# Designs tried in a protein design chat: VH-VL binders against Putative multicopper oxidase GMC1 (GMC1). Part 3

Target 1, 132 residues: Putative multicopper oxidase GMC1 (GMC1), of Saccharomyces cerevisiae (q04399r243to374)
Amino acid sequence: LINGKSSDGETIKIGFNTEYLLLRIVNSGMSGTQVFHLDGFQLIVLEADGIMIKPFIVQTINLAVGQRYTILVKLKSDTSFIRMINGCNKMMGYITKQWWFYKEGAHLDLPKNPNDVSIEHLPGFTKAELYR
Short names: E, the ipSAE of ESMFold2; O, the ipSAE of OpenDDE; V2, 0.75 times the mean of E and O plus 0.25 times the DockQ between their complexes.

## First folded at step 1 (VH-VL)

Design d13 (framework fv_diridavumab; at its last look DockQ between E and O 0.02; V2 from the best seeds 0.00; counts 0 for: pae E 11.5 > 2, off the site)
Fold by ESMFold2-Fast, scan of step 1:
Structure d13 (fold): chain C 132 residues (1-132), chain A 125 residues (1-125), chain B 111 residues (1-111)
Amino acid sequence: as target 1 above (132 residues)
Amino acid sequence: EVQLVESGAEVKKPGSSVKVSCKASGGTFSSYAISWVRQAPGQGPEWMGGIIPIFGTAKYAPKFQGRVTITADDFAGTVYMELSSLRSEDTAMYYCARDSSGYEIVIEYDAFDIWGKGTTVTVSS
Amino acid sequence: QSVLTQPPSVSAAPGQKVTISCSGSSSNIGNNYVSWYQQLPGTAPKLLIYDNNKRPSGIPDRFSGSKSGTSATLGITGLQTGDEANYYCGTWDSSLSAGVVFGGGTKLTVL
């Protein structure tokens, strides 16, 4: 059974036959930008601020206050676990939070050091995008 | 607010085919999967299959595989379900329904938050 | 035949409480989220509960859901005559080459 007991982040169970993740992400904070990333996956952006756009692919998304995106992620047949990284810009640095998606029936063997992650090292990260 | 608008009632002969349409009104299908569910008179719902319109990827229930085809037209905002080799037991109400799994994280074919009003298909000699 | 088993009928008086059960196996309810649907005569089904115990916007808190092992339960408190309908549970079933399955339905009569 997987209840997130061995990870810093929360765990989210997804169905055994899940082929796509459809994520609606919103920066509902009062200040600071947010960074969103799925480790090992491309993000297909379908909607921005409620408007359907020409789909485009990114590895990391930066959200200003009040921005929202609808993203689609295609899972591989051998995918059992997906690491989601969410970060926000704070005074004196960046605070990161990680989540784990796991398929039902799978066993969970999370990384030993879940805090060994920095949003500044994520693919596609740039400081200009976070400070704009 | 999105609504699903289905095509009109059909009366068909055994052995023929029927094609039912489902159109999004007040929105689009782009970020959702659409399923087809039928209900015979006095019976419970029965899932036939579904499609993710932006990919054109369809999945079918085993009972209907080989007889059902589900397609989508992204630009028109319309999904179609075609059922071939009709039999009298195919007489039913046919619904299209939007899948969101009721939450914003993952989509699966197991939670239908918006339904069309249904299309009656009658198969008789 | 339905893969998920529900009682064919339940009844109670206005203001009372009622529960409707839905029984399955490890390949469906045991490993997947359960949804519940209300169907009034002559209408399409309406989503009442998703993810075992969550309510869509607009569904009153008189309706609740729960899941334990391979069974799920829909609870309705403060029964009203307008609750008289057929109720269906639904989930994913991996044993049938993966597909959505529904219960046979329960007719709720408010006496």
Scores: ipSAE 0.000, ipTM 0.540, lowest interface PAE 10.3, mean pLDDT 75
Fold by OpenDDE, look of step 2:
Structure d13 (fold): chain C 132 residues (1-132), chain A 125 residues (1-125), chain B 111 residues (1-111)
Amino acid sequence: as target 1 above (132 residues)
Amino acid sequence: EVQLVESGAEVKKPGSSVKVSCKASGGTFSSYAISWVRQAPGQGPEWMGGIIPIFGTAKYAPKFQGRVTITADDFAGTVYMELSSLRSEDTAMYYCARDSSGYEIVIEYDAFDIWGKGTTVTVSS
Amino acid sequence: QSVLTQPPSVSAAPGQKVTISCSGSSSNIGNNYVSWYQQLPGTAPKLLIYDNNKRPSGIPDRFSGSKSGTSATLGITGLQTGDEANYYCGTWDSSLSAGVVFGGGTKLTVL
């Protein structure tokens, strides 16, 4: 589930002049490590489990059950949309879903192809991390 | 006007390490990202990596991953690049450069508006 | 060898117009801003164009940049002898190995 929805290919509208996204993500599942990725964007991690940390940059984040992160994402002026890729690791069969951030006013024809991306092939992921 | 002042020329033996410094003159790095770009004789520029001094977060080109270390002392306004296991192919001019996005966190480098004069590193036996 | 492809050389007479192409892919030029740099002999690169088509202060308007698809172009009008230099395109690559990539460079000769 993402924000209480099990559907794939959902959209989230953001402001036209949005320069940064501040996202608070949490794995509220009963089991399984969740994976979070924004296609084409780096994730600046600012907070872990409610504690401000020295910021670091990653391409993909793994969230254990109950784990929380605050991430900052810098957008470019020509960015119209962001594909959010979320799923589970190998234990859960690499279930992968995608959602879309899109700027208000943008005309988008967003592909809904769950087969064009997989958690196991995301950048920054190692086999060792896939078994967490 | 902000200038980037780099350390002096280096002559090194193969297998040794070199550490080059880049200091901001006339200001601080603030939220700027500083990159290291080298250029071998007769070749084009090659990005090695960069750092956001305030954050201390460095990113490296895959080619140099594990062999280069970029660090920063934001309070001193200085960024460092250390390259280990030097080879003859590492002979080049090494530039530090500032990303043009000066007042925001830069995580994607797209333009370098200020360059140092470069530091010549010569690796020879 | 270079991720971005440039013609190795271009030449023109003073006062003429030249264009320098830069070809990449969707992961770099296609999705990211392109910058152009001028490098005079014995000097560090100088930023000419950023964000595809914007000029830093001090860069004359005879320098222009454009991007279409996975290619970028630098235009120089009113060519001067002082424009003889190497020119490089650069951009961010958002592939698995994210980082800055440059073109191989173009040597501009003023005849």
Scores: ipSAE 0.014, ipTM 0.646, lowest interface PAE 8.1, mean pLDDT 87
Fold by ESMFold2, look of step 2:
Structure d13 (fold): chain C 132 residues (1-132), chain A 125 residues (1-125), chain B 111 residues (1-111)
Amino acid sequence: as target 1 above (132 residues)
Amino acid sequence: EVQLVESGAEVKKPGSSVKVSCKASGGTFSSYAISWVRQAPGQGPEWMGGIIPIFGTAKYAPKFQGRVTITADDFAGTVYMELSSLRSEDTAMYYCARDSSGYEIVIEYDAFDIWGKGTTVTVSS
Amino acid sequence: QSVLTQPPSVSAAPGQKVTISCSGSSSNIGNNYVSWYQQLPGTAPKLLIYDNNKRPSGIPDRFSGSKSGTSATLGITGLQTGDEANYYCGTWDSSLSAGVVFGGGTKLTVL
């Protein structure tokens, strides 16, 4: 773990061997546009507003009110944490929040009767049609 | 849950500066935007600027750019506002206020849901 | 001098309804959420309406908000003498001088 603001910042634990993150993001709030960014990573957009699209890659994505995206992120093998930055056009031009994804060991607390199902729901690589 | 308390009232001479503090108690503080809003007698509120404490970056209303400095001490749960080159028209009630946006993965913003009680700054010769 | 324009005053009898308007532009009310604040004499503003039409917990449903184009409206029904206060609209202005803007306020008198 990093010796930063982990106790004050929001964190999300991911598996040590996780190679992909699949994120569903939505601007469900104010009329302002939201900005989403992961430091050092490209965002592969798979779905826009509930519709599968031909994938495209961006560094930062903008969401108008009510817009939603499904995003795939390929993690680097040497990544121990990922800084997630969200901003919007509100007070100060953009107001941002930071979250961190942290890798831990490959061992996660999985459901008691594991089948292949629990793997499909954890942070990591999943097929786009599992979120359709 | 969160409460904001500004420092005590100040009486200042023209041309001087004032530094007002805003201390938070209870709840999370550092990831929300904290703004300073002033209100002269008989007038509406006027936004001066704000800061997100964990980033330490402040934004200022154009009217106050160059005269106001907003800083945060994340450890102490305190935000400061310093206004320089005071004039008589700076006499007002000064509030700190929190943006109502929660810290969550679903991106939302809300209005100012938590206000301090305010502190008076009086500028007189 | 306020970016958002409100009538200076409004009055009505107890039990009646009243509306308070807030007029702006596309760079503020038109493209951004509107909030409303109640300020009783000698107190800090209190959030009354957020996200154009939502009420925080503890705000009775006789307070309502709406937005149309570049104008917002606060509605108050079943007026009580305790509703006498100043009411302010607020929003983000996305223009080159971006920042939070407020209306000049409307004094509500319950006669």
Scores: ipSAE 0.006, ipTM 0.508, lowest interface PAE 11.5, mean pLDDT 73
ESMFold2 (binder alone), look of step 2: mean pLDDT 88; pTM 0.923

Design d14 (framework fv_diridavumab)
Fold by ESMFold2-Fast, scan of step 1:
Structure d14 (fold): chain C 132 residues (1-132), chain A 125 residues (1-125), chain B 111 residues (1-111)
Amino acid sequence: as target 1 above (132 residues)
Amino acid sequence: EVQLVESGAEVKKPGSSVKVSCKASGGTFSDYAISWVRQAPGQGPEWMGGIIPIFDTAKYAPKFQGRVTITADDFAGTVYMELSSLRSEDTAMYYCAREGTIEVYGSGSYDFDYWGKGTTVTVSS
Amino acid sequence: QSVLTQPPSVSAAPGQKVTISCSGSSSNIGNNYVSWYQQLPGTAPKLLIYDNNKRPSGIPDRFSGSKSGTSATLGITGLQTGDEANYYCGTWDSSLSAYVVFGGGTKLTVL
């Protein structure tokens, strides 16, 4: 479980038992748009501005001021770090990132052990929707 | 039908600027990012930058940052690309092209599924 | 000079198979999806392949894509005269601020 804000979180260190990351990202700045992606990984978008949507897969997300997304990331078995990349725009704000490992997540009723999780365990989603 | 309609050909002097327009059909303008890609004679395509109109967010390739400005006019449904301090090397075909959805830029991994027909810009003295 | 390296030309006879390579680095092809574009003389580029190996609606199944490490390939089977065109690979480079890069192009001649 990682909570709080990192001012220089270019690299996320991953525990060896983690198979998925659930990320809630928000542009909490007063001005400027942020661009977000995780180098080498796909982003599965689950929520936009607090509203559940049909999941879809993307590489990058633009966040206007106050905009937020909930994203699921599937890790590779040998992943020990993930590099975060932010695009720079003229009126940069602050982006607040919250890392919720799915085994510890409160709002997703997922098993505690990541090795026990399948997509069927995600509330409100089907395998067809998530792997489409 | 998806349409991207570009403005007509331009002939410019070195040191001047050029502004090219791209009118996008309703759904394309509201739901997708639009990029500008140029191609010099006999060369491959070169990405200049793109914009998500309703987010008012523009991104630029490092080579063009400081010289290019991409803007959108919601009322006209039109995207513009202005290139300043023109040199002979800027002589090229300029395309606008559609990528991603309004909610997610580069949703096809920065692929371009529809292209305008292109407009020629010639820089000569 | 282009960021992604392609052979300048390839040629084959009608009905044959041809492959076009595209080489990059870990900051572009190695970590990101690859697209392929066909450009007929006097026309805008047309998307043939996206997400490494997927075809848009209307693209025949004789066009295919693949990626391994920092290289990608476009395959064309059952080559036809109408395939004579320039072919470009594309992706984005994450080493700076995520910008789109293209290959220098490969001219396919159908003999």
Scores: ipSAE 0.000, ipTM 0.499, lowest interface PAE 16.8, mean pLDDT 71

Design d15 (framework fv_diridavumab; at its last look DockQ between E and O 0.32; V2 from the best seeds 0.00; counts 0 for: pae E 16.2 > 2)
Fold by ESMFold2-Fast, scan of step 1:
Structure d15 (fold): chain C 132 residues (1-132), chain A 125 residues (1-125), chain B 111 residues (1-111)
Amino acid sequence: as target 1 above (132 residues)
Amino acid sequence: EVQLVESGAEVKKPGSSVKVSCKASGGTFSSYAISWVRQAPGQGPEWMGGIIPIFGTAKYAPKFQGRVTITADDFAGTVYMELSSLRSEDTAMYYCARGSPLEDLWEYLSGFDYWGKGTTVTVSS
Amino acid sequence: QSVLTQPPSVSAAPGQKVTISCSGSSSNIGNNYVSWYQQLPGTAPKLLIYDNNKRPSGIPDRFSGSKSGTSATLGITGLQTGDEANYYCGTWDSSLSAGVVFGGGTKLTVL
């Protein structure tokens, strides 16, 4: 399982036989909310602010300042790579970042620009969560 | 075959602490939750808490919160349970138990497919 | 007392059928999967049923589970003397005291 929160616009290699991806995400900023999404995957939330909770499934997670979540993603047998999108709300708008998770031995295509995925159009996102 | 091997029986004095270990072999250790379940003589099982080794964090039943600590050493494939401020009422069989395979998270956290044989902890003067 | 309610005992003759009930609330059985365990004297509990009605490999189809609303039932058909044991239901409780909860147990006696 992989902690992807320290990467920014990079590729992250995962083991050949990985069936589950575990991500710990945190909004360590002093202002602004964050949005987290894995393209084509459901996010299973297992932990909030350091404690285990009733698991629930979402498509997108919104993090207020200081919030943290542990999420689990089940990979399909034919999964070779996964695109991760992180959007950060700032006073002047938002900034997007992306990472690619790929299995050892996978052939990688060129990564897409994170701006081709509109944060406002992500499943489960609401505009009010980025603007306070 | 998956096997959970617990440490040996313990005899402790009131007010002391006990630390029991559970070593897992077979299967993918880090992909499963490991819980501690105790059973006092003549009583039913009582969940104390559990840990998912891949998180490194534990969840405790309210009755034991503040008195129990569950930790994992993923490299050694071992989970520990430490219970402090022992009382005679803590005399019980202590089991470690593995959560079911990750087909469904509710099953994973509550369905225990493999159990250790149990460690007897006796609290006496 | 136990969070989940089971009858303390049940009895039947070899070859008969018995059902063991487990009653809870919406925060546990009503919203979560139920597991059943068999415990023979001097042994650790053994998983009989998970995910309400599924059997692990090696569990005979004489054992079945079901769930309706906030209650669950373990069914045992073709009773054998070797089925004499304590039976426990278990589930996740989603309330503020979230965690695994078990029933008080049912002692099955086979004549």
Scores: ipSAE 0.006, ipTM 0.523, lowest interface PAE 10.8, mean pLDDT 75
Fold by OpenDDE, look of step 2:
Structure d15 (fold): chain C 132 residues (1-132), chain A 125 residues (1-125), chain B 111 residues (1-111)
Amino acid sequence: as target 1 above (132 residues)
Amino acid sequence: EVQLVESGAEVKKPGSSVKVSCKASGGTFSSYAISWVRQAPGQGPEWMGGIIPIFGTAKYAPKFQGRVTITADDFAGTVYMELSSLRSEDTAMYYCARGSPLEDLWEYLSGFDYWGKGTTVTVSS
Amino acid sequence: QSVLTQPPSVSAAPGQKVTISCSGSSSNIGNNYVSWYQQLPGTAPKLLIYDNNKRPSGIPDRFSGSKSGTSATLGITGLQTGDEANYYCGTWDSSLSAGVVFGGGTKLTVL
């Protein structure tokens, strides 16, 4: 589930002049590591489990059950859409879902990307997660 | 208004090192990238490198890799540039400039919106 | 010798329009945002345009920027004597030798 929805291909509207996204992500599942990725963007991790940490950058973040992160994302000025890829590790069968951020005013013509992405192939996805 | 205050002019001999400082006034560097750009007399600006203070991560132009060191003191709100093995060709005005907000994505650079007044570094025997 | 190529000089009379070109490649202008700077004699560069065509606060609408392919253009309308300066384009180069790159500069003379 993402924000209470199990569906794939959902959209989240963001402001037209948005330069940064501040995302608070949490794995509220009962089991399995959750994987979070924004296609084409790096994730600046600012907070872990409610504690401010020395910021670091990753392309893909793994969230253990109950784990929380605050992520900062710098957007390109010409970016209209952002593909959010979320899924589970090997234990959960690498279930992968896609959601979209889109800027207000943008034409909602999202790429279909039929099953062209898998969690196991995300950049920065560690091998350790592949065998969990 | 944000101002970048640089250290004073330097006169150095070849082979020596120079360290220039850049301090933010009316703001902080914590959420921005700070770059060093030099300009030799009659020439255009040349990017040397930059740092994101909050990360402590510096990036250097290939030309200066190994000879320049950029550091930041977040508490002092100051960024430093040290250039070693000085040559006569290093004679130039050295500017610090503020880049895009907090990012390690330099390809997202929106330009340098604030510049220091520059520090003249003269290298002569 | 600069990665980005600009005409060395342009000139026009007051009130006229001038354009300054900036030519690069796919690894720089083609894939990255272009910024433009004005440098008056004895001063630090001043940001005129960022993100290809955006103006910072305080920059009059006489200044405009555009990008097409691997080239960028700065436009100045209603030329004033105070516009006499050097103008530089800049962008990020995503090649193996990644870094900020500038044009060689264009000297604008107001006749």
Scores: ipSAE 0.011, ipTM 0.647, lowest interface PAE 9.7, mean pLDDT 87
Fold by ESMFold2, look of step 2:
Structure d15 (fold): chain C 132 residues (1-132), chain A 125 residues (1-125), chain B 111 residues (1-111)
Amino acid sequence: as target 1 above (132 residues)
Amino acid sequence: EVQLVESGAEVKKPGSSVKVSCKASGGTFSSYAISWVRQAPGQGPEWMGGIIPIFGTAKYAPKFQGRVTITADDFAGTVYMELSSLRSEDTAMYYCARGSPLEDLWEYLSGFDYWGKGTTVTVSS
Amino acid sequence: QSVLTQPPSVSAAPGQKVTISCSGSSSNIGNNYVSWYQQLPGTAPKLLIYDNNKRPSGIPDRFSGSKSGTSATLGITGLQTGDEANYYCGTWDSSLSAGVVFGGGTKLTVL
C-alpha cells in the first residue's frame, strides 16, 4: 500500500509553480524491501533514519523494513508530471505500483502503463539488497 | 561582498600549458559552482568547465575534455584551471564565475551571479 | 555557429523597447533554466536575468525575461545609451556531451 491505497495509477497534485519536491518516505511494511524511483529524476538523499547526512544522489532507493529517507527532487521547468515507481520483493518476483505527481493545470494526459516497467531495470537498482 | 580574482596575465608558446587561479573572498566558497569561462576576441563566452569544491567533482565541456584540469583548494579558497597543449585559438580572456547549483546537479545551475575581471592568456609564436 | 542562436544585432532609439531572442532545442532551453548577461565594452559579463525570468538585486525592472518552448526572450524597455552592449543567453545543455552553453551574442546599438 502507498499511503494506505493499493490502487495502481493514482495521482498526487502539486502546485503549478512547484520547483522542488521534499519527500519523506518510509517503509512501514511488515516485510520486504521497498524500491522507490521517480522516472527521469535523480533523488538527493538528505536524511537517513532520522539523521541528517552528507547528501548523496541516487536514481533508485532501496528501503528495508522501517528505513526512512528524506529526499529532495528539483523539478525541471517543463515538468508537468512525474511517474513514481514503487516495488517490493515477493517470493521470486516483484510487485510494482505506479503513481503520478502532476502539476496543477497539466493536461493530465498520463501515459498508459502496460506494465512495461521492471524494477530490475531501474537505474541504480541493486537486486542483492532486496534479498537481504 | 563576494569577489573573484584571477591570477595575472600570461603569454605562452604553442604546445605549452597554462595554469590560472581564481581566489574567492567575501562569502561562502565550497558549496558554490566555480566555473571557468573564456572569451576569444570578438566572440561570445565559452564555458570550459567548473567545480563544486565541497563535492570535489569537476565537470568539463566536451571541447576541452582531455586538455583542461580544474581543481580546488578549499583551505586557500582557490580554484585552479590548467589548459595544456596550447594553440593560437586559446588566446582569450579567461574568467572565473560563480553559480548556484542544486547540490552537485549541474543541470539545475542558476546563472553566474559573480564574475572575476578576467585574465588574458596569449598564445603566440 | 553557437548551440543557442541569437540575432547578431538589434538597434532602437532611446526610450524605445527592444527584444532579443535566443533559440535552442529541447536539450537546452526547452528543459533547463535560462540566464541572460549584459557585457559592456571592456568588462566582464553581468547577470541580468536568471531562472528564465528572475532579476537579481540591482537590475531595474525594465529588463525582463521569458521562455516559451525552446526559445527565450530578453526584453528591454526605456532604452538608454548606457544599454549599448552585447547580450548573451546561457543555459545547460543536457545532451550526451552535457555542459553550459551560451549564445553567440547580440550587439544592441542605441541610436
Scores: ipSAE 0.000, ipTM 0.540, lowest interface PAE 16.2, mean pLDDT 79
ESMFold2 (binder alone), look of step 2: mean pLDDT 89; pTM 0.924

Design d16 (framework fv_diridavumab)
Fold by ESMFold2-Fast, scan of step 1:
Structure d16 (fold): chain C 132 residues (1-132), chain A 122 residues (1-122), chain B 111 residues (1-111)
Amino acid sequence: as target 1 above (132 residues)
Amino acid sequence: EVQLVESGAEVKKPGSSVKVSCKASGGTFSSYAISWVRQAPGQGPEWMGGIIPIFGTAKYAPKFQGRVTITADDFAGTVYMELSSLRSEDTAMYYCARDELYPLEPGYFDYWGKGTTVTVSS
Amino acid sequence: QSVLTQPPSVSAAPGQKVTISCSGSSSNIGNNYVSWYQQLPGTAPKLLIYDNNKRPSGIPDRFSGSKSGTSATLGITGLQTGDEANYYCGTWDSSLSAGVVFGGGTKLTVL
């Protein structure tokens, strides 16, 4: 279980037997929405802006400036690597940032069938979602 | 500009081991995998294995498992490949190559070193 | 022997077009992106095509790639003498746990 998102590295190590990943994410920017996604996983939203809500499941979420979410992700038993994508709207387009979660003992055994690298192709992403 | 620079040519005897290095310069080291690819005279490339330095994990092609070890230096930017129990058929050009990881699968080798010759002499 | 099958050679005159095929299986080309590399005599391989049909910056549009099922094709139009080289396809293959596999190569001769 990892509490919070690391901001000082490209990878986040998780324990060998981790079943659930708990993430607290925030859009601390001044002027744009953010898009958050984990490849191959559903996001279970547990808190919005510090308040517990009835859990709901999404594939991709949008964060307006200042919004915060607590998200729970149930890992598959065979998960070795997870790609986390944050997309941020800027005046000249979208800036995509990515991080990798990996389990202790993981090897260079990467998944087949790559997803698109653009945030426009994330599951559940549409132009309309950026402005909700 | 990103460059990969391998160590100098080696001449080794059968049964010995060889350790070659690959130093990455320019760009960032941590967001890529570094692979070793060899090419015997007159033949095509053969992938030996690779390492993701930020994970500290290596993977080897089945043909080389037990004979090859790929490691990353504590100094940023250097990867090593050690091949043991050398045979005459290990005579080849050895390249290091950078693999762009997105979305966490081997994509393609966007930069290659110039190659290092390893000759196994009798 | 190579896991991916390419013709050993192809030839054409300057200005003509050639295609180079690369055949595999469902465990490699069928499920994964294909890349193509050009190797000029005495040099390291150079990336020509990635993700089946995309060109890195600096590669002219006379080079193209495509993939159908378990086969991929490299196309070269407006053939130039400087295109004489060996060409290799590459992809991921999890069935052998080999990681990256390459074709045996095709020698292109400009007549």
Scores: ipSAE 0.000, ipTM 0.501, lowest interface PAE 17.6, mean pLDDT 74

Design d17 (framework fv_diridavumab)
Fold by ESMFold2-Fast, scan of step 1:
Structure d17 (fold): chain C 132 residues (1-132), chain A 127 residues (1-127), chain B 111 residues (1-111)
Amino acid sequence: as target 1 above (132 residues)
Amino acid sequence: EVQLVESGAEVKKPGSSVKVSCKASGGTFSDYAISWVRQAPGQGPEWMGGIIPIFDTAKYAPKFQGRVTITADDFAGTVYMELSSLRSEDTAMYYCARESTYEVTIYGEDYYGMDVWGKGTTVTVSS
Amino acid sequence: QSVLTQPPSVSAAPGQKVTISCSGSSSNIGNNYVSWYQQLPGTAPKLLIYDNNKRPSGIPDRFSGSKSGTSATLGITGLQTGDEANYYCGTWDSSLSAYVVFGGGTKLTVL
């Protein structure tokens, strides 16, 4: 689990005093749209396709092939765990993977969700974009 | 399950164009990418470009930018590769191939490989 | 000319083990997953390894892959006459003109 890849995705350790995550997200494959979401957080987009832009806030990023975004995420002061959802188009359907960020020194009791999250149900996901 | 069927051999004159087709059968066409890879006699494979049919978006290798055009007809389940301004060094076997898997990582780019290949189309350029 | 460097040939007897190297740079192998392909004479390439070390269904466990830094290795154990083929590594080059690159190939001769 910790420091390794699990059947539920991978865990990523961040510093104890981290207040902001700066994420550089790229869809470098040719296998269709990818979706990025951090459960319970807003994504502040700072850069699109290598160009700094006026910042805007979204809940979910849809990445077409070759698109890239630089995203800033403000962590809550009491946040110890963050669930990241990465959905991708994979031959004959969509596959979702989950990643967990956790702060150094946190007790590693990962939250449990009773429901699987389909990327179709993420805020800001539109199926119509897949047919463009 | 999925097969890729390429069009037949072509013999072309220098300066002309060739258009090779790749038809997918045995599965849906909408959820994968198709690459075109050529192999000259006695040489290794060389990626020309690829397309994601559902987005009608193609990418090309720098060497072929401006000479190659890759298009898709989702209704017919067929991808095409057209190479213009043919020269003798374009004599090669031309393959289409399906890209198998991918995913986003926050630390790098993924290249997962081509799991289904056509049998290849021989293109000969001679005067 | 190939972007990724492979030895032009390797040879061994049936039942032995061989390794085939593939060397690149930080912009390709260093940052991306590596795939390996087998090409028998007169046939299209066949995917042997993807994601550095994973096998597609139907590929025997005699074939293995690994990656360290800017280099990747294909391992073949228990060599059989039917393994005589050309082997190619492939990956994505993450430079400004992102595209797929292949190695120059290694011809395996089973003596």
Scores: ipSAE 0.000, ipTM 0.507, lowest interface PAE 11.7, mean pLDDT 73

